# VH-VL binders against Probable carboxypeptidase X1 (CPXM1), part 4

Target 1, 162 residues: Probable carboxypeptidase X1 (CPXM1), of Homo sapiens (Human) (q96sm3r113to274)
Amino acid sequence: TGCPPLGLESLRVSDSRLEASSSQSFGLGPHRGRLNIQSGLEDGDLYDGAWCAEEQDADPWFQVDAGHPTRFSGVITQGRNSVWRYDWVTSYKVQFSNDSRTWWGSRNHSSGMDAVFPANSDPETPVLNLLPEPQVARFIRLLPQTWLQGGAPCLRAEILAC

## First folded at step 19 (VH-VL)

Design A1 (from z4 with heavy chain W52F)
Fold by ESMFold2, fold request of step 25:
Structure A1 (fold): chain C 162 residues (1-162), chain A 118 residues (1-118), chain B 107 residues (1-107)
Amino acid sequence: as target 1 above (162 residues)
Amino acid sequence: QVQLVESGGGVVQPGRSLRLDCKASGFTFSRYAMHWVRQAPGKGLEWVAVIFYDGSNTYYADSVKGRFTISRDNSKNTLFLQMNSLRAEDTAVYYCARVGYTRYFDYWGQGTLVTVSS
Amino acid sequence: EIVLTQSPATLSLSPGERATLSCRASQSVSRYLAWYQQKPGQAPRLLIYDASKLAKGIPARFSGSGSGTDFTLTISSLEPEDFAVYYCQQYSNWPFTFGQGTKVEIK
């Protein structure tokens, strides 16, 4: 890959720069959608090990605000880290924006159609997808397209960017 | 349709043992942590035990710790509760319950009655 | 362990009336609180989780509110099928515990 991690895992990207269309539970919010984050089991532990959208969310998305125009080159995803149940996204699309209002998609070069990226098949194994063409934008969204039947889309992510 | 069916309840004397089964259908059993919850006749609910979806960890209420063992067979979609050294206060309807997204219970079986009496 | 105290013990109301049920925790459970309905001879069913989120298939007349130690279940307009016992349950601390129940009965 040609670009380093943006900083979801490392916390260089603060919680305030993460947003989602919905959250299934208070402990499954976008601030939990960071690569390698772990669930806790202690008393009073509010936080689980992924972002999960609500089951009824018809258009789920997970969004990162880089804070300035940034060259996005790739995405790494994991499923949910949990002992309660397993969940993961199996495919997603990627969108970009400069103002969080108007969005354009990552495109398949050969067809000109939106690219669909294969995601995860287990809770922990990270899956890297390089974008067909890097994009310069401030915002990036991951839009789950398919996930394990009988649940909600759940993911952890890292973004590769220069 | 999610379905949980408990069996193995009955009348036993104090100090004896009993094993409860919970057969699951209509969902991927191996995906979910499972609980036992009991309700003494005419009384409220008491959490008993939990086993994680892969069987890696178990936790018990203090009232049953050391006497009860929760286990599961994911290949047979079955949850178990082995109850040893039974006491009169263990008399209850025993429910198996499926975890929701986190630690609450989203589906319950119909229960099986255990009566511990001389 | 966290003790949940429900009030009132019995709530006698007519169909169409608003029901308000209270649950108080002996220490903070944040928003890790669920509400269950149990009809005679039946297993409990989940109504509300995370204090205020409506479970799948539950009618919109049910709502939950609160955080920390004080929680409320509201039924905006009682239907005949809503006369039952209601339990709150915390899942913040081990062991997970339930309130003693509030019976909602026909006046």
Scores: ipSAE 0.681, ipTM 0.879, lowest interface PAE 1.2, mean pLDDT 93
Fold by ESMFold2, last read:
Structure A1 (fold): chain C 162 residues (1-162), chain A 118 residues (1-118), chain B 107 residues (1-107)
Amino acid sequence: as target 1 above (162 residues)
Amino acid sequence: QVQLVESGGGVVQPGRSLRLDCKASGFTFSRYAMHWVRQAPGKGLEWVAVIFYDGSNTYYADSVKGRFTISRDNSKNTLFLQMNSLRAEDTAVYYCARVGYTRYFDYWGQGTLVTVSS
Amino acid sequence: EIVLTQSPATLSLSPGERATLSCRASQSVSRYLAWYQQKPGQAPRLLIYDASKLAKGIPARFSGSGSGTDFTLTISSLEPEDFAVYYCQQYSNWPFTFGQGTKVEIK
């Protein structure tokens, strides 16, 4: 059946368990890569509505530490929530690790190649991707493969785990 | 390459109106919030107005509120500034500016001069 | 509104020298500060955003530092094209405001 959220949206997964390869801006860090998070517009509000890697990042990734071995079953992504500009990832790969050093990918059954998941086409509509095979690991990475030209990869996410 | 070209500047009498255009090319115009910023001759920079990328909201500096209207036509890649009830203190070079990833300005046009004098 | 005060008003230096420009805010703007360069008869050009991040295409001799109320733009070794006016801009609070500028001129 449907596996429940790990807790990026609900904040059950704390900011300290989120990491990324880079951040385009202070307000676009990995702690903003949580499903349904929204940007602020008021005076002094420094938080924006997604994680965005730097444009120059050749190998962007967004990482979640579940804290213990966890059975990952799916990923939900959104684009960036913003009034300033729109950005979204259009495809990504998924990797897993037990130590954050050695990684293995989610595989396409028929080809044996790393699976590439279609992601977003607008800022807000969530897109669900079930993994071909659930994976037991402590760490999960989303690795943007394609995104809107003329920008950086930006996303918000939730992880499904049984 | 990002290009922003302002037009519509000129000499007008106080109390009259002008419309400025800013034509965008080299990027997806409808993706970005846009600003107007002005610079009086020999003076510093003053933010004037902003419009969000989808046209949903506008904000204005107090010095122009009620007199100026910012608008955009995403199908024509054009930003507008309608300036009514012009005053001598509105004399400036007017720049259109594109927002960066957050609230700063990453690209500016060449500017168009508006002179308000009797 | 937040007032940005730049110092010095004018900085007279020779090519190859280090330039240090200051910007002070009347209240905290956190790291939401940008630096722009403007040459005579030209539009401003973004150099630095988020206090210390180098804008795309800007030479590495430019750097920014600071947070809160005190910010610095540094040009490690002045090139002939660097003689211009430099403005800081805060984007923490509405309305967005600019400093009055620092002119960097050839000695």
Scores: ipSAE 0.691, ipTM 0.879, lowest interface PAE 1.1, mean pLDDT 92
Fold by OpenDDE, look of step 19:
Structure A1 (fold): chain C 162 residues (1-162), chain A 118 residues (1-118), chain B 107 residues (1-107)
Amino acid sequence: as target 1 above (162 residues)
Amino acid sequence: QVQLVESGGGVVQPGRSLRLDCKASGFTFSRYAMHWVRQAPGKGLEWVAVIFYDGSNTYYADSVKGRFTISRDNSKNTLFLQMNSLRAEDTAVYYCARVGYTRYFDYWGQGTLVTVSS
Amino acid sequence: EIVLTQSPATLSLSPGERATLSCRASQSVSRYLAWYQQKPGQAPRLLIYDASKLAKGIPARFSGSGSGTDFTLTISSLEPEDFAVYYCQQYSNWPFTFGQGTKVEIK
């Protein structure tokens, strides 16, 4: 049992509600971290199909503001859509907040530790992870933990919420 | 460490053909689009061609379109530039360059000199 | 194609001085501009990308600024190894193009 998409793919969630700890490039900002968004195929397209953190970012995160308290139930991730190179996140953690200052993690109910979610192994195949327990919060962050060696954490995402 | 090593340069007469190779090491070659950029003696830099990381598409400068062909063999970590119908104005040091996260060039080879002269 | 014009053609300075190099585009390239350094007999080296982002391993004395059509590369305090030719490059539109270069030489 899951919730519907919050609206990253459908653009129901506006760009102003997407934030990140850093961006490798202007064309790889959080506004490009939307599920199934594509790199520009036309000459002169200024944006690529992913958010990518700066390579030196020690604690990268991608944040979605739901605008109001929302029950989050799952996350879908993709890698980078690009003709220039491929990158993807291989694992991530999830955090929640009501004020964007105090955060709590999604915990594994068996271990009590922060859950580490497996992510992608190619650029395009979406990977769904349900949260061990749905969480009510306004903000949700994806925190890449591992990614392709020699690169930066890059992802596209959708959030499931109801 | 990232390394790009060009080879195949030399002296050739106008109208002749030449193939350049660029051997990549120190990174996953197949992950990156690759470029050729050239520099005439004592002159500036000129972008020549690009090939996508999977070889699915290529683009060329107008000055070489129809005469040059960029290709790659990802299994051999090698980039190629087939140059046909060479002209005197093609005389240059030819660099292979790796794409960065976007469309800039983050690593360059040391180049190979191509001299087209009668 | 987008034409990039660099100025001055030659900049004569002493070690320790501040260097300011300009790159002007014939039309807007947004922030999609890179700077490269090239020393005699060597390949170009990336210094700055996206107008102001410092490339990995590049000393902090290098900085880039600007957007649209006017861009600046600044070397806050020249080191002996900084005397070289500097090129700007746009990647906003096909084909990618370079400026004609600015030579920073020792006075």
Scores: ipSAE 0.865, ipTM 0.934, lowest interface PAE 0.5, mean pLDDT 96
Fold by OpenDDE, look of step 24:
Structure A1 (fold): chain C 162 residues (1-162), chain A 118 residues (1-118), chain B 107 residues (1-107)
Amino acid sequence: as target 1 above (162 residues)
Amino acid sequence: QVQLVESGGGVVQPGRSLRLDCKASGFTFSRYAMHWVRQAPGKGLEWVAVIFYDGSNTYYADSVKGRFTISRDNSKNTLFLQMNSLRAEDTAVYYCARVGYTRYFDYWGQGTLVTVSS
Amino acid sequence: EIVLTQSPATLSLSPGERATLSCRASQSVSRYLAWYQQKPGQAPRLLIYDASKLAKGIPARFSGSGSGTDFTLTISSLEPEDFAVYYCQQYSNWPFTFGQGTKVEIK
């Protein structure tokens, strides 16, 4: 069955617990990196439907603070929800931390290398990846590795945790 | 390397119709919402219309609602503006413009002149 | 619609001088404001978006500031190629609207 959502989609995780290395626009900040969040042009919402890093960001990351030690087991990702353009991350890595200063990666047991997770191939279809091994930490980061050519890494996410 | 090339402009009488084309190259056209913006001779810029990247919806300025239709053919990398019931005040250079990451315009064509006169 | 008023209408300066252009909105547009440059016979070119973000390929002598209703475009040291008309544009509310423009001309 697996672990339940941490609460990005349900807003159980507050905006203050979401951070990022950069944002292409303040309307594309980490607070918009929530699974199934919609752009709301017709409803007067001035924000867009994803977090997007700046194109020149050499090491983009999206961070969630669980607030306390938490067992992370998986990640769900989507691309950008927008009427203006489509973007999505095609692969990412995952890192964990207890103090937001020292980080360790999710690694493949067979190779010992950091695991690279396949992500999205369209804006809306959610893609689930289970971690090779669940990790106990306070902070989790998604690190986009590849994305649509000519664009920026954009994603919405949910974290699975017990 | 992004390029937008407008065509179809010319001189027409009031009440007539005209269709403008905008050919896109140097980027994946189907990824981007596209706009038309016009500029009357010696005047400022006026937003005209937008079409979503997948053509699912359109919006228009009040000044052209009911008369102009924006459309696109993503297989041909082409944006269109069908202008009906043209008026003298529609005289302008018409630009096609690509949307940026949000609702600004990051690339523009060279424009095509439409002159409506008796 | 939101009305953008630019000032001054014309700004006469010499190369090397600092240029300061103003754009005022009739109501708050938050930071949803862009600046464009247009030279005679050419299409507009994006300079600044989100009030203060420099567009790709734009020289660092251009900068934008402000939020809400008052915005400023600054050219720290004018180059000969900077003499042109400058427009602000809001994208906070439909319809998107432009200022009437400021002409920066050589003294």
Scores: ipSAE 0.787, ipTM 0.914, lowest interface PAE 0.5, mean pLDDT 95

Design A1 (from z4 with heavy chain W52F)
Fold by ESMFold2, fold request of step 25:
Structure A1 (fold): chain C 162 residues (1-162), chain A 118 residues (1-118), chain B 107 residues (1-107)
Amino acid sequence: as target 1 above (162 residues)
Amino acid sequence: QVQLVESGGGVVQPGRSLRLDCKASGFTFSRYAMHWVRQAPGKGLEWVAVIFYDGSNTYYADSVKGRFTISRDNSKNTLFLQMNSLRAEDTAVYYCARVGYTRYFDYWGQGTLVTVSS
Amino acid sequence: EIVLTQSPATLSLSPGERATLSCRASQSVSRYLAWYQQKPGQAPRLLIYDASKLAKGIPARFSGSGSGTDFTLTISSLEPEDFAVYYCQQYSNWPFTFGQGTKVEIK
């Protein structure tokens, strides 16, 4: 039995609670990093279907503020939904914080090092990763480690939390 | 390095047809939407058409709708523009352009000249 | 269809001078504006996208600003290779449209 979605997909988590290290383009900001969000093509609508960091961002991260201490148990990721180009993250780490200043990582029990989670291999297929140990914190970050060569890290996400 | 090479331009009479090719190299062609943009001699730039990276959708400028067809063959890394019912006002240098992260163009070819005259 | 009006039509300047180019849209395009450089006999090259973001490989002397309807491209200190025609392009609305160009030439 696992925790339900925090509410990125459903919009229960408002845009103001999403933040990122950078955005590659105006329409690829953190508010677009919600699971199953889709790109728009209407006039004046350049909201695309993912968060993408800048290519030059040396330490990319996507952050969710749960607003209160929350037991995080897992993450679900997708690649970018777009007609213009495809992009996706292939692995990431996860960090937690209570104050958005001091961060600790999800750890691999065997190695004692930060856990690295396999992410996506196509634009749409969701990939679930349960944390090795649930963590109680207010903030959670996804930190892309690898992604499609020749581009920026791009993702959509949902967080599982109680 | 990203390379886009147009070919197939030339002199044709009004009402005739011409096909342009754009051969891509130095990047994964099937990853990107592609555009055609044209420039009449001594004039500014005019967007012509776009095709999505998987070929699923196309959009055209009103000036060419019904006469031009954009297409692609991802297995050959090639973009095409079939131009039918050519008019004198279609005379231009035709560029292929790769999309950036969204709708703007991050790389352009060198262009191929199409001249429509009697 | 959104009309982009560039001014001035021609800038005559010397190397080392600052160039300021304007682009005005007939209706808001938010920040969905790009700038391209075109030298004689060559294809256009992307300089700026999203009004102010510098494209890959473009020198820091180029910068862009603006939002809505009024946009500016600035070249802080002209180099000999910067004498060219500059176009703005909006990608907010279909069809995508370009300005008529500003020629930057040696005085």
Scores: ipSAE 0.741, ipTM 0.893, lowest interface PAE 0.9, mean pLDDT 93
Fold by ESMFold2, last read:
Structure A1 (fold): chain C 162 residues (1-162), chain A 118 residues (1-118), chain B 107 residues (1-107)
Amino acid sequence: as target 1 above (162 residues)
Amino acid sequence: QVQLVESGGGVVQPGRSLRLDCKASGFTFSRYAMHWVRQAPGKGLEWVAVIFYDGSNTYYADSVKGRFTISRDNSKNTLFLQMNSLRAEDTAVYYCARVGYTRYFDYWGQGTLVTVSS
Amino acid sequence: EIVLTQSPATLSLSPGERATLSCRASQSVSRYLAWYQQKPGQAPRLLIYDASKLAKGIPARFSGSGSGTDFTLTISSLEPEDFAVYYCQQYSNWPFTFGQGTKVEIK
């Protein structure tokens, strides 16, 4: 009975509704953080297949503005699609907001602490995480916690929402 | 500490073949695309070839297409350049280089000299 | 292919001075430009990528600017170890190409 995709993959969510704390390179911005997006190789096309934060970003986040109060129920993540190098996030937290200024986390039911979701172990295999409790909010953030050593946190995502 | 060490350079006659290798250490070699770049004596830099991290695709400069073959053995952390039908214009120091996050080069080896002369 | 023209060919300066190096592309490369430093007998070292992003471990006295066809590398206060040849490189279009270099030498 889960909710359908919000529309990162389908482009229903426009690029202007995606933001991030940082981008490692011009072609690794938040607009590339869409599930199943692929890298380009043509002249002048350096858009690669993920959002990647800067390596030195101490508090990386990827943000989606749903545009209105929305019931978020889950997240799907992938690693980076690229021929240059591989990178992926191995765990993340999720936060919500109504105004993009004050944020609350998805909580672990048993501990009451912020839930940490297992993410990816390869570039392409999608990993689904259902939220312990669906949350009604306008904004959702994915906050990478761990990722492949010697690189940046990189991901592609889809949000499940009603 | 990222380290790239080229070897196999030397003096060869035009029309002959030579193979260069680049041994990588201090990083996960199979994670990165790799390039060859050359520098003729007293001259600037010229990109030669690239191979993707999984070996799936290769691209070459027009000056070497059909004569040079880039390859890799990820189990041995080694990049190769097979150079056939060598010409005097191929005389250069050859560097192996690791890709950054995209197409630029973040680490270089110290190079190996190839001299093509009669 | 895209030709990169660097100027000046040689820049003679003293330690502590500001160095300004130019790279001009024959057509737009957007921000897909890197700068490398090469000392005699050594391989190039990455300084700047994406026109303005400082590579890991590079001192803050190095900075890059520009987009499209005109790019600048600035060294705010030259140190003795900065006297070298500097190359720009575009990675927008195949084949990737380099400028011919600017030599920064002690006056």
Scores: ipSAE 0.732, ipTM 0.888, lowest interface PAE 1.0, mean pLDDT 93

